# VH-VL binders against f1miw6: the designs that were tried, part 38

Target 1, 251 residues: f1miw6
Amino acid sequence: MPHFAKPLLRNIITRNLFNSIKKKQCLQYLQTLRTLQYDGFTTVYFGETDIPESLVTGEDFSDGYYMPTPTWCVVHAGGSQGWVPWKYRMFLRDELCIKQEDNLFFEFCDVVKKAYGKCAIVVKERRRQDATRPKEGKETEAQAHVPSVVNLTSVTCCPEVAKSYGHKLLTLPSPYNYLNPLDSAWSSLKWFIINNRKEFCLQSVDGVYSYQYILFSDLISKGIERINLSKWRTITTKVRRWENYYLGKLS
Below, E stands for the ipSAE of ESMFold2; O stands for the ipSAE of ESMFold2 at other seeds; V2 stands for 0.75 times the mean of E and O plus 0.25 times the DockQ between their complexes.

## First folded at step 14 (VH-VL; framework fv_izeltabart)

Design v5 (at its last look DockQ between E and O 0.84; V2 from the best seeds 0.72)
Fold by ESMFold2, look of step 14:
Structure v5 (fold): chain C 251 residues (1-251), chain A 121 residues (1-121), chain B 111 residues (1-111)
Amino acid sequence: as target 1 above (251 residues)
Amino acid sequence: EVQLVESGGGLVKPGGSLRLSCAASGYTFTDYYMHWVRQAPGKGLEWVGEIDPSGGSTNYNEKFKSRFTISLDNSKNTLYLQMGSLRAEDTAVYYCARDYDSGEWHGMDVWGQGTTVTVSS
Amino acid sequence: DIVMTQSPDSLAVSLGERATISCKASQSVLYSNKNYMNWYQQKPGQPPKLLIYAASTRESGIPARFSGSGSGTDFTLTISSLEPEDFATYYCQQYYSYPLTFGQGTKLEIK
C-alpha cells in the first residue's frame, strides 16, 4: 500500500537526516580540534558531574519526604597536562531548581590563559531547551550552526568570553561519549568514592553536619588527586584512539 | 611473579551465557588496564575490549558490545567477561592480558594461559 | 578498522639464517613521530608474547636477534640468526585506533 509506505519512508528520511547532521557535527568538531592543536592551542575539557549524597554515605534513607535528596555538582577541567590548576567547584542543588554559578567561566578562562596560553576549551553539548516540550522533527540548515551559548547545569559558557581571552570554545556532540576524557575521570572519581566512603564515614562521623561536610570534601579532594598526570595522559590517549576511529569511519 | 589465570571456559549451547574469570596476582591490580583477546581455532587474534580497574571505564570492540560485558572485582583482583547470546562463531580461546598505558608506547606485556569456550549443540 | 596485512603467510628458514616478516597497515599508524605498532610471538598452545613495541623498541628480556623497523604503513620484523625456539607464529598489532587489530599472522617454520 502506497499510503502505508509514505509514513515509513518519512520516518526513515527523518532519521537519516538527523544521523547525517550528527555525523557532520562530529567531523567538524574533530577537524576543528586537530586544526587548533596544530596551531598551538592547548586542549582543555571543561565539565561537571553529579554526585548524589547517597553515593557518598552508602545509605538510602531519603525516605523523609520533608527533605530533598541532596546532589552535589563538581565542576572541573583537565587534559593531557592533568587537571587545570584551578580550584574545582562543588555546590548543592535540588532536582526542581538549577542554579547557575555567576562569573565562574570568566575566572576559568583567565586561569587557563595564565597557565597554558590560548586554549581549545571543549564543553559537552547539552540541550536543556528540548526537555520542556517534545519538539517536532525539523530539517536543519545544511551548514548547521552551533548554539551561541552552551550551558552546563551550573555554569554558562559563552564563546565571546572565551574569545576575549584568546581561547576557542568547542562543543562536543552529545552522541559521541567516547570523545570526552572527563567521562573517564568522573568514573574514576565515583569509583574511588564508592570504595573509600565507608572508611571516611566510620572513622570520622560524630553526628554533626559540619564534620560530615569537611570529610566529604576531603574524600572528593583525595579522589581528584588519584587522577594524576599519568592517569590523565592515559585517558586522553584512549580518547585519541576513538578520535582516530571516528575520523576514519565518518570521513 | 606476575600471574594471570583464566577460568570458566567450557561447552555451552548456542544462545547460552557464560562468565569467564581472570585472577590476577603479583602486582597492583588497579595500576593496569586489563584486556580480553580471543583466538578462534586455527585463526588469528581478535581484541574484545578493555577495562580500567581504577574507574570501571570500558572500551569495547563494537562487534561485541551488545553481547559481552567486561567487569571486575577489586577485592578479589579478578577480571570478568560476561558473554550472552553465544553463537558458534564465539568458539575460541579467551585470553586476559594486562597493559599499563601510562603515557605512550606500550603493549600487552603479560597474558594468561587462556580458557577455551566451545559453543555447539 | 585498520587492517594489518602480513607477508608471507608462512616462511621456512634454516637455523642460523635471517628471517624477515612484513606487516602493512591499511592506513598510517604514525602520530607525532611515533609508530603505534607492536609485534608478538605465539607458540602453539601458548599465549602471545610481546616482542617489540613502538615498531622498533624491544621489550625487556627479548634477545637482540629480534629487531623491528619501518614507519607509517610498512613494517618489518627481522630475526638475524634463527634459533630453534624461534619456531612460532608472529603477529603485528596496531594501537593507533580502536578497535585494536592484529595481522593475520606469519608462521615461521624451521627448515
Scores: ipSAE 0.674, ipTM 0.876, lowest interface PAE 1.2, mean pLDDT 82
Fold by ESMFold2 at other seeds, look of step 14:
Structure v5 (fold): chain C 251 residues (1-251), chain A 121 residues (1-121), chain B 111 residues (1-111)
Amino acid sequence: as target 1 above (251 residues)
Amino acid sequence: EVQLVESGGGLVKPGGSLRLSCAASGYTFTDYYMHWVRQAPGKGLEWVGEIDPSGGSTNYNEKFKSRFTISLDNSKNTLYLQMGSLRAEDTAVYYCARDYDSGEWHGMDVWGQGTTVTVSS
Amino acid sequence: DIVMTQSPDSLAVSLGERATISCKASQSVLYSNKNYMNWYQQKPGQPPKLLIYAASTRESGIPARFSGSGSGTDFTLTISSLEPEDFATYYCQQYYSYPLTFGQGTKLEIK
């Protein structure tokens, strides 16, 4: 038997096991979501996107291969009812030490409780090599994050916080990209930025750069508002078509 | 007057590639989802996929996802279908269609005349 | 995939008579009291034309002799009094689940 063939077969077997686990996780997620919806929970998708500064400025050249453009993180939530009625959050990533805000999820849970009552809060699973299994080592150095905590890059989402407000926190399995309507909303925001940024950029000459951030906030705010209730209903309806597909395929 | 005009069809050998275009006019391109639908000779209609021109979000019939790519150019109000690894069974008329979406109701209300793709040795 | 099965595959009907075409979905396409299915007409050498959406709502410019009915899995397209321009192939199509799927078509011919 040639030794060359063994790594290929092992890779295929490992990939099949991973796919089987993810299929089961997806089916469990969908069944839980549909049960919560039947029980009167409002579905809300909570998440983040990265907006590199180069997307906003439109600059064609970078400082160099080893000098990456700063990135902003936008955090918001929405569903078939439109954007949640609270102000989106924006954080600078990668140039400053960004600490996760411990109380942001607390505030979010309170706001959606007041707006909608009990919610099924859906958060996308972060892609990690070992994210599907419990860790056997010591807990994280310098941080006290428990395994049941679902972390966005910028926000800690604790299931017990959600439960204390009568909500249920759900994790969307990472390989099922079509099941997250926020991905479509973020794409529409980035499209808006690309096509409208020149209206929000005054000059690239000395002395004018300090006003870019005032226009940046306006650009983002306008882009968020352009993703209106009709758009949200369309993208959540298309997500439901994928949910129906996966429920049929995986059962 | 709303119009959709496909182009780029032709004869191609198996394993080859082809890019179809759909030029849209007479409406706001970014307000509607756009579809590709094909029809093999003497056969029925088969959905290929869709795209949202206002954000690039795509949904594919999974049977084509590995070989076909839907894209757009908003500056030209043009939809594209990039087809690769073509097979004889891909021989069909390819239509682009506009998605009339009034919330929970959905229909492809405007269709192009189609462009013919023939995959033959 | 949701399979849409039309009956009959073809039929011949006299001018002025009624034509009935059925479409059965392999699973319900009903959600929140709305049926997620359409009817299209296709004449030879032409693209499809939307007739009916949401199972029973006529598209703008479609004559009143075309009507759609049914719910869940069983749907019917009725043409109450056939005109010469109505001889075509008719397709049902669901948009409840991806992929979007069409019935195999029903060819309507002059008897």
Scores: ipSAE 0.679, ipTM 0.877, lowest interface PAE 1.2, mean pLDDT 82
ESMFold2 (binder alone), look of step 14: mean pLDDT 92; pTM 0.945

Design v6 (at its last look DockQ between E and O 0.11; V2 from the best seeds 0.00; counts 0 for: pae O 15.5 > 2, placed apart)
Fold by ESMFold2 at other seeds, look of step 14:
Structure v6 (fold): chain C 251 residues (1-251), chain A 121 residues (1-121), chain B 111 residues (1-111)
Amino acid sequence: as target 1 above (251 residues)
Amino acid sequence: EVQLVESGGGLVKPGGSLRLSCAASGYTFTDYYMHWVRQAPGKGLEWVGEIDPSGGSTNYNEKFKSRFTISLDNSKNTLYLQMGSLRAEDTAVYYCARDEDSGEWSGMDVWGQGTTVTVSS
Amino acid sequence: DIVMTQSPDSLAVSLGERATISCKASQSVLYSNKNYMNWYQQKPGQPPKLLIYAASTRESGIPARFSGSGSGTDFTLTISSLEPEDFATYYCQQYYSYPLTFGQGTKLEIK
């Protein structure tokens, strides 16, 4: 594996032993995941990564003389069966507020149902904005029984949509991100970008966004293809060893 | 405790081949990256390559990639370095080392005593 | 390849004094607020021994007189009060990108 992925995994277990609430959430997540796997659910990790401008260009365009290169969010999914046969999505994330595509998660659930049958869809817990409850009082939960949605930056993941396809949506608690093999895949993609970006850079008299987008898209596509089924199996096997270690140590 | 023992070194003529072994004990072999590192007489350390025992994935210093192959046997907890087309400059002590795969950081925390390869006419 | 350059090549220091060894990387080894860099000690006839990982974190069993500091491209190993067993060769090593590379070594000698 790329050296960036390995150093990200080494040292989280000890710090997390002192947070009993997050520890309980992690144990519940792992126990639920194992139950679903035993019951024949295919595990699929759904997530996103940001590609910083400096990784794509390799050059210092801090504020200036040249047309800016867009900064992108990549959304994809995978597991022990490789990348889901679903075209990954790219969204502009630079300074723009990306409107989440309401139908994207619905489309994703349909694709994985057709490919794998019932799935355990795992999404990382993301830091939420501050609570917007203006006043206390009347904290009686009567009107809304719907489970909380899980939001990525660019995608809204609704548990009820997942259930309508026979899937289960699971949230990986935030301090245990090393239990997400998609993070290792993202690190491998970023390593590929760093080491191959000069091959995909064209120079022109007028650097229009469409030429930059084509080169960027090709670089991303090649990087994703390089993370083949064999590499996915290696990544997911390593995550499963960490899952077993954590279950054994904390049980 | 944790122990790494190299073997298979010796005297080899230029153009020859040699297979080094590294026997591991005292820990779960498949949970740690393994490395080969060499040191020529009176010189510094040079990384040869690594292998992840959990899936067999390897990475090499490009200097050696065409001539050296890293492999393992999980049933024997043993790491191998197959060396071919040997040259005089390959004369060195060859170490195997364990890399702690623990979260965000790594380091070669356990080393063998090394095995000496001498390439000369 | 990231070149790791140590300074000085050799250093003579009296017992009980401070020793400082520098390591400079040819490019930054900082990623996501972590430095991907280690320090090793090697005594004659022995394999290397890990002292410091992640630039500043002591390996288990390493005395507190050893400390690592620095970030990005510039790193320092400090031995605050030399003991007789500290006279050895010291290597820095990066694991930010392949190939993994070591510095040329700094030999610490008794003055």
Scores: ipSAE 0.000, ipTM 0.431, lowest interface PAE 15.5, mean pLDDT 77
Fold by ESMFold2, look of step 14:
Structure v6 (fold): chain C 251 residues (1-251), chain A 121 residues (1-121), chain B 111 residues (1-111)
Amino acid sequence: as target 1 above (251 residues)
Amino acid sequence: EVQLVESGGGLVKPGGSLRLSCAASGYTFTDYYMHWVRQAPGKGLEWVGEIDPSGGSTNYNEKFKSRFTISLDNSKNTLYLQMGSLRAEDTAVYYCARDEDSGEWSGMDVWGQGTTVTVSS
Amino acid sequence: DIVMTQSPDSLAVSLGERATISCKASQSVLYSNKNYMNWYQQKPGQPPKLLIYAASTRESGIPARFSGSGSGTDFTLTISSLEPEDFATYYCQQYYSYPLTFGQGTKLEIK
């Protein structure tokens, strides 16, 4: 195997050499995706991101021990055609948990069918279905938000629901997060939040939290709007270059 | 506008420590490898190390591996260089640089203005 | 480590003349018909600027008077007709293997 200094290239090669099962899963994912694209399926990436409230307010709790800040979850989808023409969803994770909303995925499948026809819907791998680990099943996938969250909000993406609309549901294997253009879109949204949050100031005439919610949703809406079609094409082009590279090296 | 801004440089005594910061803006932070490169007064460029923001994986010039640590905070789009056991030879301008994140090519296409570290008694 | 050796260390050239800077790698940086090395320009008081990547491909916005050539271990940066803004220090850099290494630099001066 060639040794490259280029870190993404080296990281891909060295990690994949030690896990033949994950290599097979990634290769199968890429081959399936290309087949669906050849057969006229529109690729759509569906997913969620967490936005801690401290990112929005700008408050830093690194000095002392204080209660964990609440975390917002944003659910959306996009691809080379831009954001799906579907109203993104936003949940506060410390509210009463929405325990698996199958209705949301039904609605999403209907919207993308009307917008694009048959779609290859890509979802990032989160939870294993096929195997239980021995007694050491500690530390699971979503490690980035474990310390600060009280409740998790998740959407159940059922393959049979997707199939009933003529779609195919694909799972992106977890070690290959850089093959998900939605992660790049989420990073751009967070960048927008950091640089523009001061312009969405509080007004104290009503309950402070209700005003923050109104301003927060407007901030998020503007951030999503700034990720236009040109930006989406740049993001997906970069991911496609990585897909082609990986597909060539593993096949 | 893509921008990298280093901070945290200054005068420090031998054996001391210092943390440098590099604030990134104008692009998707997790798409690009980030590097630290230093330049001693009147000398050439020396690669310190790098980090992949999407997974946190690091690589170091072996010369610095025992004393320097590269880290990041994706929520703040900020790269860090923690330097310990500083020596007079560590006196330099420290640059952060963005590496074009493509499987087909690589190059440090955006650089900060640098922050100066001076190690002297 | 791959050692990148530039020649000369310093070069004095008149405006409008050609300048040629050599860079030799201690081992090949060629893979799959691509050379994994770059050229940078650095003006006094400024950070480095990427000129050439993949040995011969100009970065966006770099004037056509800059060209890179060579393969494997031997590389050349050529400036076909020097402009006042071209007087700077030039570095080659390999990205074939860790650690990433730069040449010692070539200072281009009016003299």
Scores: ipSAE 0.000, ipTM 0.402, lowest interface PAE 13.8, mean pLDDT 76
ESMFold2 (binder alone), look of step 14: mean pLDDT 92; pTM 0.947

## First folded at step 15 (VH-VL; framework fv_izeltabart)

Design w1 (at its last look DockQ between E and O 0.91; V2 from the best seeds 0.78)
Fold by ESMFold2, fold request of step 16:
Structure w1 (fold): chain C 251 residues (1-251), chain A 121 residues (1-121), chain B 111 residues (1-111)
Amino acid sequence: as target 1 above (251 residues)
Amino acid sequence: EVQLVESGGGLVKPGGSLRLSCAASGYTFTDYYMHWVRQAPGKGLEWVGEIDPSGGSTNYNEKFKSRFTISLDNSKNTLYLQMGSLRAEDTAVYYCARDYESGEWSGMDVWGQGTTVTVSS
Amino acid sequence: DIVMTQSPDSLAVSLGERATISCKASQSVLYSNKNWMNWYQQKPGQPPKLLIYAASTRESGIPARFSGSGSGTDFTLTISSLEPEDFATYYCQQYYSYPLTFGQGTKLEIK
């Protein structure tokens, strides 16, 4: 028991330190967000979701004519003003085609600047990464204090790019899913897909990939459209109640 | 006319389970979050949680989250409350209520008549 | 949790008289210059009914004798001239923060 008790206690202590760090990060996030909102920054949530093709087709098989079913990544942004007036992106997330778009974040920052002026751009911290892990290399104590690059799996979100447009980039700590209204928006999109997907499962099988993409794109576009301004205002208002809960709990 | 009708209440032993239903009619079910609220005999009102019918997103009173699950069936315009590990203090009238959200204020603008759950040995 | 404390627990008032019910929040429910709290009325054997929202605005169909006032942590429901149908239990409720919480209720009785 002494042998196992030591590793178990060490694990508990390490887990408690990690949780304490995440609580402090959440409190800092919320305090910064409220300060920016008070200072006239428009809050915009920028993020992604995975849509496996099986969710769209309803079944994996079509008698052997289809390619293996990949996962699609949808990138979009929204807030209390609705979806940002920016064309969402879809990326194929198969084993060979996953990649980060180099200039997408520059474009996004320009669009939200023109639409809203200065923005607080919120990006959720990735699961399965060390929190805010920089690109490997030379980030050391000797450098000026610069926030780590925040990465979606498909997009590099650089704080200096946001700053150059007058924005502030914020990272939402990973265990606090209630604080991201995009999670509710993505759930509504997936609900729409499940309930309307049968109208898109009659595709031609003889290798016309562009027709397959068009049908999926139409379904996703309709689903995004269903999440209107009223829905966004509801979602963001409910997220604010969680913000108030955590501000009280973590202070 | 907008109507909410709860059902499924009854007598249950401590430690037992029960599923409540709330049938909605007269409005677009998927446009409004739905609440469960309970009231013990002679006591005040206690919020259990809410759900978004157009996506399944939930917000729970953390007091109940380990024992109660809110779900729904959009094809039936029906809200559910699955209750497990019931205790005597869960004895109450359970109401479903529609969430009105204007962006400027919120309120439970439509309530059902309630269904009574009694947990007794 | 935000505790909503009502006072008194019960109140006996004659028909035609004024009734005043107090509600105090354990922390401010003011956000963006709006008070995120409501009042509900509940008659025995009936569900609650939304009465006043955003602290001071009457819901549609609520008589003008009902009024709400206050800000931040301190709120008041006033019934200016009681009618027989007004004898009920009244609840304040905040929606500033999760969990949503109600006051303990104030039972308004015939004196």
Scores: ipSAE 0.812, ipTM 0.932, lowest interface PAE 0.6, mean pLDDT 83
Fold by ESMFold2 at other seeds, fold request of step 16:
Structure w1 (fold): chain C 251 residues (1-251), chain A 121 residues (1-121), chain B 111 residues (1-111)
Amino acid sequence: as target 1 above (251 residues)
Amino acid sequence: EVQLVESGGGLVKPGGSLRLSCAASGYTFTDYYMHWVRQAPGKGLEWVGEIDPSGGSTNYNEKFKSRFTISLDNSKNTLYLQMGSLRAEDTAVYYCARDYESGEWSGMDVWGQGTTVTVSS
Amino acid sequence: DIVMTQSPDSLAVSLGERATISCKASQSVLYSNKNWMNWYQQKPGQPPKLLIYAASTRESGIPARFSGSGSGTDFTLTISSLEPEDFATYYCQQYYSYPLTFGQGTKLEIK
C-alpha cells in the first residue's frame, strides 16, 4: 500500500519538525519568563476554562434526546499572589451567546498594573483541534514566529496593549500543560462544583432558567473563593518544579 | 491525631496488578497533597508521585507514569495507588505521605507505616 | 533528574561526638534565595521523619543538636552531640525540580 506509505512519511517528517519547534518555543518561553522574573516582573497567568452545565447538574445526555446544554466559559487570572483582584468573567459559549470581549484585556492590564506593577502576563497558546491540515500560507513558508495577537476564545490579548501598561505578554506553548497553574486551579474549581452542587439546588419541580443561573453563579463564586492564596502558592510552586524540569531536559 | 495507614500489599506474580490504599484521618484530607514513595529492600527512597485531593491534579515521576495511577476517594479520605504490569524491581515497601506546602518550603511531614509489595513468581 | 549524592555511605561515631553528613546536588537547588531541599531521618523498621526543611530550619520537635547548612549544591547535616536514638539512615531530598529525588542515604552507626 504505497499510498499510505507516502502520506505517513510526510506526516512523520512534519511531526518531527513540529515537535522540534515546540521544544524550542518552550525553552525560549522559560528563559524569557525567568529573565522577566529576575528583572522584577510579577508573573500573572490569564486564561479561561469551560464549565458545561451537565457538570453542575450531573445530568446524563448520552441518548441525544435532550437539547444541548450550555457551556459556560470562565475567564480569570492568578499567580503566586492569589487571584488577581479583578472580577472574573463568565460567557455562554454555545450558539446562544458566543462573544469575544476586546475591552476586557485593556481593563485587565490596568488592574494588574495598579495591583502589582509591571507584569509578565502569560496566556496559553490556543490548541489547533479544528484544522485537518495546516494553513497553506503559514506552513508552506515553514516559519515559526510569535503572533502579533494572542487570543483566548473569549478575549483578545494584544501585546501592544500589554506594553502600553509596562507589561510583557508571553505565550505558553500548548503541549506543556504542567507549566500552567491555571489548569490546577480550574481542576479545583470543577472539583468544588461536583462536590457542592447539591447545596446550591433549591427544592423546585419547575424552576425558571434565570433562577437556576443565579444559584450557578453563586456556586462558581464560592468555588473561586475556595482557591485561596495558600492554594495558589502551592500550585505555582509545583509548576515551578516542572519549569525547572523542562529547563534541565530541554537545555 | 494525624494518621496514615497503608494497606493492600502482598505477593503478586510478575505482570500482575495490585491496588494499594492509604486511609487518612485526623486532618482535613482535601487540604494537602498526598505522595506515594517506595523503598526497595535495603535501598533508598524513591518518589512515585503525588495528587491533590481537592482537584485530582497529579504529578508523576515519569518512570512510573505508564504503569501506575494515583487516585482517591474523598468520601473515604483514602488515597490509592493502582500498579500494573508489575516487575520484580517493584518489590518494595510503599509509603503514603502528606505534603506540607507553605509557599516558601515543602516537606513530607506525616508518613504512614508502609505496606509491602513482593513481586515474585 | 537532579541527583542527590550523599557522603559518606556509612559513618560510625562515638556517643557525644559530632557527626557530619554531606549532600551534593547535581545542579543548584537555590531559587529566589531559598534552598529547596530537606533532610529526613529513618530509623530501622520505621518510616522516614522530616528533620530539617529549607536546608537549615528544624522541623517542630527536632532536638537542637540537629542542624543543617549549605547552599546551592553543597549541603551538610550536623549532629553536634550524638545520642543513642540518632542511630538511623539519613536522606537528603530536593524539591526544586520534578521528579522529587532523595540521596542514597547515609547510615549512621554508634561506635
Scores: ipSAE 0.802, ipTM 0.926, lowest interface PAE 0.6, mean pLDDT 83
ESMFold2, look of step 15: ipSAE 0.782; ipTM 0.921
ESMFold2 (binder alone), look of step 15: mean pLDDT 92; pTM 0.946
ESMFold2 at other seeds, look of step 15: ipSAE 0.793; ipTM 0.925
ESMFold2, fold request of step 16: ipSAE 0.000, 0.799; ipTM 0.405, 0.926
ESMFold2 (binder alone), fold request of step 16: mean pLDDT 92, 92, 91; pTM 0.946, 0.944, 0.943
ESMFold2 at other seeds, fold request of step 16: ipSAE 0.796, 0.792; ipTM 0.927, 0.924
ESMFold2, look of step 17: ipSAE 0.681; ipTM 0.887
ESMFold2 (binder alone), look of step 17: mean pLDDT 92; pTM 0.947
ESMFold2 at other seeds, look of step 17: ipSAE 0.787; ipTM 0.921

